# VHH binders against c9jj37, part 5

Target 1, 291 residues: c9jj37
Amino acid sequence: MEPLGLVVHGKAEPFSAALRSLVNNPRYSDVCFVVGQERQEVFAHRCLLACRCNFFQRLLGTEPGPGVPSPVVLSTVPTEAFLAVLEFLYTNSVKLYRHSVLEVLTAAVEYGLEELRELCLQFVVKVLDVDLVCEALQVAVTFGLGQLQERCVAFIEAHSQEALRTRGFLELSAAALLPLLRSDKLCVDEAELVRAARSWARVGAAVLERPVAEVAAPVVKELRLALLAPAELSALEEQNRQEPLIPVEQIVEAWKCHALRRGDEARGAPCRRRRGTLPREHHRFLDLSFK

## First folded at step 18 (VHH)

Design q5
Fold by OpenDDE, last read:
Formats: structure tokens, C-alpha cells, sequence
Structure q5 (fold): chain B 291 residues (1-291), chain A 122 residues (1-122)
């Protein structure tokens, strides 16, 4: 009977500390990355990266070519996020910060690091607040992270007024904004939501160098204009003449609701109250069901 | 045009204090994400402190409880109060604005100033 061997373990901390000291250390390094828009040089070790990550295994190849290897350019990932990834690959641990965790999460997804992704997700959920939630929602939508998306939407529903005033909200994609505008649980009045949407569209228009109306086109249909009072609709029309945001047809539809004094159940979501909808005189005719 | 101008750096003894200032123009500080970065001799530029548009803050561990990032909305400025300074804090300090890079999906520092030198003597 061959003697059964016993696997014994050394102390983990000194081991991890030793490996951590190799992160971005040119000593014994055999690969240099040029990282981010700032083109920061980052030193690493091919064997460690290749054994821990399939992405880097493919990127770095199997055989070092003759001579001084050319730097590997990673122009999109921020340096701080990349260094966090290296720390994780080298030590199986990572220090996460609130301001940068979403960048680390993004990198983890891009590099196929499932365990790091999960660690980042847990951290994001733990530290989620008004300042972070819209940015987190964007990442969730971008990568199809359903659980995170649900958590973010729920958080924004509960803290709608504050969330809509953040820079993160203004920087949402249309795809990320749509789930919010479709929600019956937003704790904000429709007039405020229209204002927020306008602000959002303006920021997008400036960044994309496109008209405000074009940027807003995918999302404005989710605004429930029929909830607005006649005076508010008139004001909206005037604003819309100066700066087009909402299709005229959508505004006309809202006026029809007022004229007919009935919420056409067939018209669906545009006549439904949100949790934060302020009462108006004409709402008594809209048979507004609170879902 | 976006501009950031750092000031307040200088020579200080270990255990001393400095207050750095950043004057911003071309955008509103209170509506954006702001940070302080530093670059020590022979080292890479590193993140030090962060302030969200909502006013919450974040710090690198080595400066936690010693440094405080704040802003003056009326003056459109960002400040870094540095207490209990150490020789290891010697660096050029940069004020930076963070933006969103739409094509890549990453948040990046898209603007920073020329920096201000902080030297802490032992």
C-alpha cells in the first residue's frame, strides 16, 4: 500500500505579501503593459498572468519571441483598475475602493475573471448609495448583470429625488434610463421626471454632439405626460418649441386625455400614476391604478 | 475650456500640515466627480482622495484620517487638508476631474492641472 501523502499548508499571509510585492515590479518582469489613456507603464510576469487568466494566456502567447518584447497596449482600462486586477491575480485578494470598484468590475468582466467579478458585485451591493447607484446601474445594464440591475433600480425607486440629481444619472445610457422611466415605483412627480430627462438629454447631446431630441427619442415615450396639469403641458409645449425634446404627437396625446376626461386603459402606462406622482384635479378621471 | 490650477504646496516638517487648493474653471465642481492624485519621485501617479457630486468622500488607506478632501461651491474650488504629514507624502499633487468614457465604459480622469509640489522633511 503506497503511503498516503498528506497535503500541508504554509501560512497564507506571508505568501500573499511576497507575491504582492511583485505587482508592477520590474524585477524579474518579462512583460510591460502600457495602460489607460495616460499610457502608464505597468510591469508584470507572464507565467503568473497566464496561469491565472485565460484572457492573458491568449494575449501574451506561449512563446516569448526573440529579443526585447514589445509593450502590450491596453488603452481602455484605467491604471488603478488594472493594478487591482493584477493584485487579485497575484495574491487571490484585492483591496477595493468605492470610487473605483465599478472599473475593477468592468475589467473583471472583460478579462473573464468570474471570482473577481463576484467579489466586486458583493462589494458594490454592500456600499451602494445615492452617489454610486446610477453608475452601478449603467454597469449592470451594459454587462447584463440582472441581480445588480434589480438592486439598483429598487434603490433608485426608493431614493428617486436624490438619485436624479446625481452626475451618474446624467451620464446614463438610454438603455439604463429606460428601466427607471418604466417603473411605477419611482418616488418622484412626473414634472420633475420630465425636467430630469431634459437635463439628461442635454448632457448626452453635448457629449455625443447630437440634437437633444435625438438623444431623448428612445426614452421620452416612457414619460407619462397625461399626468401633467394643463398649465404644465402648456409650459412643456413652450419649452419644446424653444428646445425640441418630446415629439409633438406625444404631447397631443396627453391633451386628448384631458379633453376626453378618460384614461384609455388601452393607452397603457402613460396614464398610470407613479408612487411619487402628485395629485392633480384631472387625475380623478384617469382611473389611475397603482400597481 | 476646462482648467484646473493647483496651489498651496511647499516645504513642511514631518508632523506638519498643509492645505492644497484647486481652482476650477469651465465646469462646476459640485456637479462633477473630483479627486486628488499624487506622484512621488520615481513612482507612478496614484489616487489619494475622491469626492462625489453628492459630497461623499473616499481615501487611500495611507492617508485616511490624516487628509480631508472638500469643496467650496461658491468659489468653485476643491481643497485637500493634509495633517500629520510624513516624508512618504512627498510628491507632486494634482487636482483631477473624473469623466465617463462612453466608448470604453470606464470612468477616467480626463482633466488635471500642472500640480503643486509638497515636500515633507524628516
Amino acid sequence: as target 1 above (291 residues)
Amino acid sequence: EVQLVESGGGLVQAGGSLRLFCAASGFTVSDNYMAWLRQAPGKRREWVAFIYSGGSTDYVDSVKDRFTISRDNAKNTVSLQMNSLKPEDTAIYFCAKRGYDWPSGYRVYDHWGQGTQVTVSS
Scores: ipSAE 0.897, ipTM 0.962, lowest interface PAE 0.5, mean pLDDT 93
Fold by OpenDDE, fold request of step 23:
Formats: sequence, C-alpha cells, structure tokens
Structure q5 (fold): chain B 291 residues (1-291), chain A 122 residues (1-122)
Amino acid sequence: as target 1 above (291 residues)
Amino acid sequence: EVQLVESGGGLVQAGGSLRLFCAASGFTVSDNYMAWLRQAPGKRREWVAFIYSGGSTDYVDSVKDRFTISRDNAKNTVSLQMNSLKPEDTAIYFCAKRGYDWPSGYRVYDHWGQGTQVTVSS
C-alpha cells in the first residue's frame, strides 16, 4: 500500500506577513493602479490579483505579457478600502475598522469577493451602533443585503431618537428611508419624524439640486400626519407654505381624520401609532378603529 | 466655501505631547464626519483618527490610547490630542471632512487643509 500522502502546513502567520509586505510594494510589481478621487498610485501583482479575484482577472486580461496598459484607473473606490481589498487578496486576512468597513464591504461586493463580503458583514454587525447604523442600512439596501437591512432597521427602531440625528440618516436614499418610515416600531414621535424627514429632504435637495418637495415625494406619504394634534398640523401647514415638503392633499387627509373622529380602517396605516408616538387627545378615537 | 485650517504642529521630544487644532468654515463640524490624516515622508497619506457626527470615535491601532480626537462645537473646531508621541508619528497632519459620494456610494474625504507639521525627535 503506497503510503498515502499527507498535506502538511507551515505556519500561517509568517506566510501571511510575507505576502502582506507585497501590498502596495513596487518591488516585483507589474501593475499600478490609480485609485480614488485623489488618484493615489497603488502597486500590485497581476498574478496574485488574477488568481484571487475574477474581477481583476478580467480587468487585467488573460493574456500573459505587459499588454495591459499601466496604470489602471479605479477612480471610485477609496484608497483605504482598496488597500484593504488587496490585503485580503494577498493574505486572506484583513484589518477592518469601524469608520471604513462599509467602504470595504462596498468594494467587496463590487469586485465579487464573497468571503470578504461576509467578513465585513460580520464585522459591521458586531460594531453596529448609532453612528454607523444608517450608513450600514444604506449599504444593505443598495446591495440587497437582507439580513443586514433587518438588523439595521431593528437597531434604529430601538434607538430612533439618536439615529435620526446622525449624518448617516440625512444621507440615506429614499429607498433606505422608506423601511424606517413604514415601521410601527420606531421609538419616536411623529412630529419629530416629520422634522427629521424635512432635514433629510433638505440635504438631498441641496445635493441633488432639486426642490425639497420633489426629493421628499417618495417618502412623505409614509408620514402619519393624522397622529399630530390640530395645533401641530396647523404649524405644519404654515411651514409647508414657506417651504413645500408635503403635498397639501396629505395634510387635508389628516384634517379629515380629526373631523371624522374615527380612524378609518381603510386609512389604517396613516393613523396607526408608532411605538414612540406621544399620546394626544384625539388618539382615543384612533384606537377605537382597531378594536 | 469649505475650508479647513490646521494648526498646533511643531517639534517635540519622544514621549511628549501636542495638541492639533483644525478650524473649519463653510460647514458645521458637529453635523459632519471629521478625521485626522497624516503623511510621513515618502509614505502615503493615512487615516489616524475619526469622529462621527454622533460623537463616537475611531483610531488607527498605532495611536490608540495615545491620541484623542475631539471637537468644539462652539468654535467649530476639531482637535487631536497627541500624547506619548513617538518618532514614527512624525508627519504632516491633515484635518479632513468625510463626505458621501452619491454617485459611487462611497464615503470619501472631500476636503482637507494644508496640514501642520509634527516632528517627534528621538
């Protein structure tokens, strides 16, 4: 019986360290990337990249030889994230930081690096907090990362007051904001939510060079204006005259709810309290509709 | 117009301390993400410290427990307290604002100042 060969392994750490030393090292490098908005030069090795990642295999070509013009421009990915990707490709390990993990995750998704994606996801979940959660939600929504999205939404539901005050919240897309506004579990009063939505829309308006109302249009319908007191609605109307945000028709519907003193089952969503909804006198009429 | 102006750099002995300041104009620091970056001679610019709009902070491992990033909302400034300085900390330090690049979906540093030189002697 020929002795069965045994695969033996050397120490992983020295091996990884050696390969790590090649990351962005011009020594033996045969490709240079120009990375990010700052156009940072990053040196790499074609054989390693092509071996580890199909994206780079395609990018760098299949033909052996100096035929790929250097430098290769990657203008969108931040240098820090790109270097993390290289570290992973070279060493099968990566140092992740809270401030940049989402950029690494984004890059991992874009380059089709499934293992790195999973590592990033695990890290994000582990370090998830008020400052990170909205940004994480955006990434989750953008790339259809369902589990992450659920975790982020749940977290925001539990920490709504704080989450709505973050820059990350202001930078959410409408698509990412919608799941939040649809949630019955938000621990925030509707008046605060309206204010937050306005702030959100203003930021978007400035960035997109579009009117506030236009930016807000996809999401404002999820605001439950009927939960507001008459005085609050009046104030909202006045504010809306100065700066259009919410369609007048939606405000009128809220007034109708007050006038009718009933939560129309058919109107169920706009009259449904959220976890953080502060009690108001007219809410007693809204509750009757759910019995 | 967004402007960042760094100050507070200088020559210090190993083990010493410095406090860097960044004066921001054209935006509110408390509403944004801010960072300190550094660039040593012959090296790329690297991230050092980060402060979220909510106030939480992050640090590169090499400066953890030695450096502290903070902000003064009233003055619209960001600071970097650097303790137990090492020769390896020698660099030009930049104050940077992080923004969201909407088209790409990446968070990027979109503004930084001219930097302030920090030199740590052995």
Scores: ipSAE 0.896, ipTM 0.962, lowest interface PAE 0.5, mean pLDDT 93

## First folded at step 20 (VHH)

Design s3
Fold by OpenDDE, fold request of step 23:
Structure s3 (fold): chain B 291 residues (1-291), chain A 122 residues (1-122)
Amino acid sequence: as target 1 above (291 residues)
Amino acid sequence: EVQLVESGGGLVQAGGSLRLFCAASGFTVSDNYMAWLRQAPGKRREWVAFIYSGGSTDYADSVKDRFTISRDNAKNTVSLQMNSLKPEDTAIYFCAKRGYDWPSGYRLYDHWGQGTQVTVSS
């Protein structure tokens, strides 16, 4: 009986450490990247990149030779994220930090690195907090990461007041904001939510060089204005005259709800209380519609 | 116009302490993400500390438990308290603001100061 061969393994740590030392090392490097907006030079090894990642295989070409134009410009990815990607490619491990994990995740997705993506996702979930959650939500929405999106939304629902006060919230896309505004589980009053939406729209308006109302248009319909007291609606109208945010028609609909003292089942969503909705006198009329 | 100006650098002996300051203008530090980075001679710029708009912080392993990033909202400044300094901490320290790059979806340091020199002698 021919002795069955046995695969034996050396120590993983020294091996990975040795390979890690090659990351951004010009020694034996045969490709240089110019990375990020700062145009940071990053040295790498074509053979390692090509064997570990299809994106780089395509980028660097299949033909061995001096013919690959160096440097290769990667202007979009931050240097820190790119280096993390290289670390993973070289060592099958990566050191992740809370402040940069989303950039690494983004890069992993862009380069088709499924294992790295999963590692990043696990890390994000583990370290998820108020400061990170909105940014994580954005990434989840952008790349269709459903589980992460669900976790982020759930987290924000539980920590709505704090989450809405973060810079991450202000930088959400409309697409990322919508699932939040549609949630019945937000632990925030509608008046605060309106304020947050205005702040959000202002930031977007400045960045996009578009009117506030235009930026807000995709999301404002999810605001439940009928939950506001008459005095709050009046105040909102005045504010809206000064700075248009919400279509007048939507405000009028809220007034109609007050006048009719009924929440039309057909209008159920705009009149439905959220978990954090503060009680108001007219809410007694809205509850009758849900029985 | 956004401007960041670092100060507080200098020469210190190993084991000593320094406090760096970053004065920001053109934006509110408490509403933004801020970071400290450093660049040692012949080395690439590396991240050191991060403070979120909500106030939570993150640190590189090399400086964890020794450095503390904080803000003074009244003065619109960011600080880096550096304790138990080591020769390896010798670098130019930069204050940076992180922004969101909408087209790419990446968070980037979009504004930097000129840096302040920190030298730790053995």
Scores: ipSAE 0.892, ipTM 0.958, lowest interface PAE 0.5, mean pLDDT 93
Fold by OpenDDE, look of step 20:
Structure s3 (fold): chain B 291 residues (1-291), chain A 122 residues (1-122)
Amino acid sequence: as target 1 above (291 residues)
Amino acid sequence: EVQLVESGGGLVQAGGSLRLFCAASGFTVSDNYMAWLRQAPGKRREWVAFIYSGGSTDYADSVKDRFTISRDNAKNTVSLQMNSLKPEDTAIYFCAKRGYDWPSGYRLYDHWGQGTQVTVSS
């Protein structure tokens, strides 16, 4: 009877520490990465990367011989995020920071590191605040992280005014902005939301070198213009003439709602109040139901 | 044009204090993510401190409780108060703006200054 071997475990901490010391250490390294826009050299060990991550296994090649020419260029991933990835791969642990966790999360998703992804998600949820939530929402939407998306939307609903004033909000994609604009639970008045949307579109327009109206086109339909008072609509029209943002037809539909003293869901003009909608005289004629 | 100009660096003894300044132009610091980075000789550039548009801050463990990042909105500047300086803090310090890279989906430091030298003597 071959003696049944017993698995015994050493201390994990010294082991991890030792491996951590190899992260970005040229000693014994056999691959160099050029990472990020700054082209930072990062040293690593092919065998460790390959055994821990399929992405790197493929990237570094499985064929015996003169391996993938070094350096390997990874121009998109931030250096800090990449180093965090390496730390995780080498030690099965990672130090996460609020400012960089989303980049690490993104990298984890891209490299197919499920455990790291989960760790990042847990961390994001734990440290979620007004400054982080829009960025987190973007990442969630981009990678289809449903739970995170829900958490972010809920958070923004509760902290709408603050969230809409963040840089993160301005940098949202249309896809990320849409679930917000569709929410009945936003604690912001529609007039403020319109302003926020305009600001958002302006930023996008500048970045994408596209007209504001074009950038806004996917999302503006979610603005509930019928909630605005006549004076506000008039002001919006004037502003819209100067800087097109909203299709004129959508504004006309809002006016029709006023004229008919009813919301017309069939016309795609929702008249439902949001949680933060300020009362106006004409609201008595609108469907003000909350979902 | 976006510009960042660092100042305030110099020679200081261990245990001493120094305050760095970053003057920004071409954008509003209060509407953006700002950071201090540093690069020691022979080492990579590393993150030191971060300030969000909302004003919250984050710090590297190595500088936590010693360094303070702040901004002056009126002057459009970012500062780094460095206390209890150590020789290990010797580096070129960079003020950086973080932006979003649409193609990659990463947020990157898209602008930084020329840096200011901080030397801490033992």
Scores: ipSAE 0.815, ipTM 0.926, lowest interface PAE 0.6, mean pLDDT 92
Fold by ESMFold2, look of step 20:
Structure s3 (fold): chain B 291 residues (1-291), chain A 122 residues (1-122)
Amino acid sequence: as target 1 above (291 residues)
Amino acid sequence: EVQLVESGGGLVQAGGSLRLFCAASGFTVSDNYMAWLRQAPGKRREWVAFIYSGGSTDYADSVKDRFTISRDNAKNTVSLQMNSLKPEDTAIYFCAKRGYDWPSGYRLYDHWGQGTQVTVSS
């Protein structure tokens, strides 16, 4: 037979360990980053970054000559997430943790690291729970990660009571909240959902320095007020006087459903139940046709 | 406004135990994400333990099964029980609150205590 070359392999772990020792190591370093709001110095090696990542190839440049400006400021990414990215670039491996994986995922998307992004997604799905799901949903909506978004929505639909009480829920954007409020599969009663929406809007109002009603405007039409009993609508009107949340015309449409003993989607008060809707006496007439 | 005050640090022999406390004011601990981090001399600050708003917990590999993070909602405190202490655990320990930075889209430690020194003798 003809002579053929043979690929031989050294041991992987000592090779990986040697490269890992260079992560954030000023020895042989030719670039320094200032990372995050804490402005932490992180030392790195241009050749490893540029050959493994097009984002860094473009950021650091390819022209030989006098150095690129140093330090390079990355003002938003948390240091822990940036170090995880570096470890992956240097060693093709990194340990992921539930408390920080969403930040590593965010960085992977921003730096165009498709393999790390997919590995982070697999890990998020594996460790997804009530405490993580709303934060994961927000990341999914922000970056258009449709499969993660579908998984998070399904999880929240199955664990609605617990999920709506989390800090992650209160921090959702309007765009992330809308798919939840539109869902017929939510296992929560409408009275509680109105209270959750008010809590959500208060947090957004404080952050955005805007009135609660303005923050709630993009989502409030998805609340199904016709499902509330008259006593609950009266209580809502009193709450709305003290802290406006829902436009008065939406409340009026719900009262019209009670007064006319008819459900009519054309009047702007949706009558469809959710999985978690508790029964009320007036629900018997919501399915009547107006035609 | 928001304040975090650590206490309970000190000198302890290897194999001993110590309990750290973090008193929080200006926010409710059980409605938020809380963590303990530590910084040894000449090293970067590293995460030690995390407690989610719903009460689940995560630990760094180096302290797993030796340290326990917990909270007392009536006192609005977070604590860190540290058992089987090693000289490598010598560090300044910080209590931190994690918040969401809406402009950047990252979850960040937005409030920090001044730290408490833990020293473990060989």
Scores: ipSAE 0.749, ipTM 0.910, lowest interface PAE 1.4, mean pLDDT 89
Fold by ESMFold2, fold request of step 23:
Structure s3 (fold): chain B 291 residues (1-291), chain A 122 residues (1-122)
Amino acid sequence: as target 1 above (291 residues)
Amino acid sequence: EVQLVESGGGLVQAGGSLRLFCAASGFTVSDNYMAWLRQAPGKRREWVAFIYSGGSTDYADSVKDRFTISRDNAKNTVSLQMNSLKPEDTAIYFCAKRGYDWPSGYRLYDHWGQGTQVTVSS
């Protein structure tokens, strides 16, 4: 009778530990990266990178250049995220932390590492909280991660007051902010939402070196000014004169709702309440439509 | 002008405690993400503790339950309370501010202090 071969396995942890010891280790290294704004040197091993990652296979090619090789510059990725990617490539495992997982996820998407991307997504969902959610939303919108985006929007809808006060909210792109401003489920009053949008636009204006009104233009029509009381609209007009945010035409449409004592959603001044809308006396007329 | 200045470093015996301070100017600490990192001799700079703008915190495994990051909004400072110090904690400690880098799409440490030396003797 003919015996069959048998696959036998050594212990996984000592094998992984041995490979982990090579991460950023000049021993046997044949490539050096200069990583991030700090320009940190990171030593690596071409065979591991190329066999585990098509991005590195293409970046590094099949042969090193002659002479003293120059470092490969990766100017944008943070060093911690790059080292996490290397650890994953070397050992098929990596420890993820809440403070840096979004950077590892970003790198995984950019390097085409599908399994690491999915592992990072699972971890983000597990650790999602008010302090992380807006940054996670931005990543989800940037890379079209629909499941993460839905989870983040739902979380923000349930924790609106806290989420809108975070630094992550202020750093959202217009594209990431739009789904929030369109939501009827936000638990925040419109007067406060206008203030949050102004704060958001100020941060964007400083970063992009553009006027507040230009930064706000893609999103400002989603503010539901018809929900504001006349005194609040008057205060908004004064603030708008000092620091323009909202086109005067939009404010005029809100005033028309008050003057006509009917809703005018069709004119870009939506009358739909949000979950967090505080009552005002004129809200009794919002359900009436222009004929 | 954004500036970060660390203080409170020094020499301490193993098992002792030390409190580091980071004075910030040009921005509000409580509106931002702040971190402590350290660089031991012969090692690369590594993350130690992180505080989110909303106040929650994260710690590296090597310092969990021994170090505490906190902030004082009135003084616009970030602190690192270091207890049960070990010789392995010997390093230059840096305070850093994290910001969103729009061109790259990464959250990066965009401002650093000059560091304060902590030396833990056996």
Scores: ipSAE 0.734, ipTM 0.906, lowest interface PAE 1.5, mean pLDDT 89

Design s3
Fold by OpenDDE, fold request of step 23:
Structure s3 (fold): chain B 291 residues (1-291), chain A 122 residues (1-122)
Amino acid sequence: as target 1 above (291 residues)
Amino acid sequence: EVQLVESGGGLVQAGGSLRLFCAASGFTVSDNYMAWLRQAPGKRREWVAFIYSGGSTDYADSVKDRFTISRDNAKNTVSLQMNSLKPEDTAIYFCAKRGYDWPSGYRLYDHWGQGTQVTVSS
């Protein structure tokens, strides 16, 4: 019977500390990355990266030819996020911060680091607040992170007024905004939501160098204009004449609802109240149509 | 045009305090994410402090409980109160605005000033 060996373990902390000291250390490094828009040089070790990450294995797996290896350019990832990735690869631990966790998460997804992705997701959920939630929603939608998306939407539903006032909200894609506008659970009045959508579209218009109406076109159909009072609709029409945002046909449909004193059963969504919808006189007729 | 102008740097003894200021123009500070970065001689630029549009803050471990980032909305300025300064805090400090890079999906510092020199003597 071959004597069964016993696996014994040293202290984990000194080991990880030693490896951490190699992160971005030119000593014994055999690869240099040029990272981010600032083209920051970051030093690393091929063997460590290759054994921990398939992405880097593929990227670095070609035998360096004779001579000084050319730097590897990673122009998209921020340096801070990249260093966090290295820390994790070297030490199997990472210090995460609220301001940068989404960038680390993005990098983890891009590099196929499933464990780091999960750690980032747990951290995001733990520290999720009004300032972070819209940005987190965007990342969730971009990468199809369903659980995070649900968590973010639920959070925004509960904190709609505050969330709609953040820079993160203004920077949402149409794809990320749509789940919010479709929600019956938003704790915001429709008039405020229309204003927020306009602000959102203005920011997008400036960034994309496109008309406000064009940017808004994918999402404005989710606004429930029939919930607005006649005076509010009139004001919206006037504003829309000055700055087109919503198709005139959609506004006309809202007026039809008022004229008929009933919601078009065929289009039940535009007349459905949200959790934060403020009561108006004509809502008594809308409620009857859904019974 | 977006502009950031840092001020308030100088020479201070270890244990001393400084307050840095950043005057922003071309955008509203309260509607954006702002940060302080620093670059020591021969070192990379590193993040120091962050303030969200909603007003919450984040700090690097090395400066936590010593530095405070704040903003004055009326003046459209960002400040960094630095207490218990150490020689290791010697650096050029930059005020930075964070933006969203749509093509890559990363949030980046897209604007910063010329910086202000902070020197902490032992």
Scores: ipSAE 0.884, ipTM 0.956, lowest interface PAE 0.5, mean pLDDT 93
Fold by ESMFold2, fold request of step 23:
Structure s3 (fold): chain B 291 residues (1-291), chain A 122 residues (1-122)
Amino acid sequence: as target 1 above (291 residues)
Amino acid sequence: EVQLVESGGGLVQAGGSLRLFCAASGFTVSDNYMAWLRQAPGKRREWVAFIYSGGSTDYADSVKDRFTISRDNAKNTVSLQMNSLKPEDTAIYFCAKRGYDWPSGYRLYDHWGQGTQVTVSS
């Protein structure tokens, strides 16, 4: 016969509130972080960090104990995101906001916090809109978050005109831009897509201090130039001469498609229409696929 | 080369209104993400309102329904209309531009104004 015992529970909210009061609180603190570009001091408690997070257990677990060198510098994570991580570690809960959730998600991935990562992903999907989607796509591609990536690509396909005009689009990496340019489902005409790609490459060129053509090289083959009318190709040639974006060979291949009245397979590059492709007279002579 | 200059701060009685302005140079406000943040005495700087390049907005819980962030593209300015002010709103208010920092992978406030003092009296 086993002695009878009973598990009893205190109220959850006062317990969480007590732990929340320790977030960034020097009382009983045994570690101080210097966080972000502002070098903000954040006080923390190593026992809570180590028991809740293997990243912090490894970061702090080799230190001698009381009198460990302080501060610990975390130079890249924004303070707001770091405090959100601490709140989650201390209380198993955190309030998320649209303007900062991607930073909390990034920190959760970097610190190996799987549950916080999933909670952030659920929140991102809930608040996803035209203004957030390209930034979310960048995060998804950076960390290999396939379900978020698929959701973002589908959203952009449905809101292509608006999404391509956002600052987030201009700040995409080449790796994040490629899935968009490969999509037959974009609701954007190819002439506009070429202009969007040039704008994107200009931002990257300024940031990386590299020529526009070099920044564009990883993605430019995905532009479907055979879909452009001859007047549009001529205008593109002039723009390309003034600011190189597209290798001249790719433009020549598009002209050959017009001259020979055949599809893009003549040089191996597929030239399928997109959902947003506006009709042109020459499309009747190309054997183009439509998805 | 990027510069942000706040103005419009001052002393106001509780329940009053005030409008802050942020004049931007070196970039186009409507092509970027902009925010207002505030720092009360003894507190860390906290976001207050955020406006995305596409024009949507977010607000901190403490100011929702009382503050409105907006922009004037012709003047290249961001403004913060603050209504129903409370003594708790007393702080230095900063205008900030948010940019993507490719090396770190974070979106960060990369440029700040000098701040403008708002004091709400009891």
Scores: ipSAE 0.743, ipTM 0.910, lowest interface PAE 1.4, mean pLDDT 88

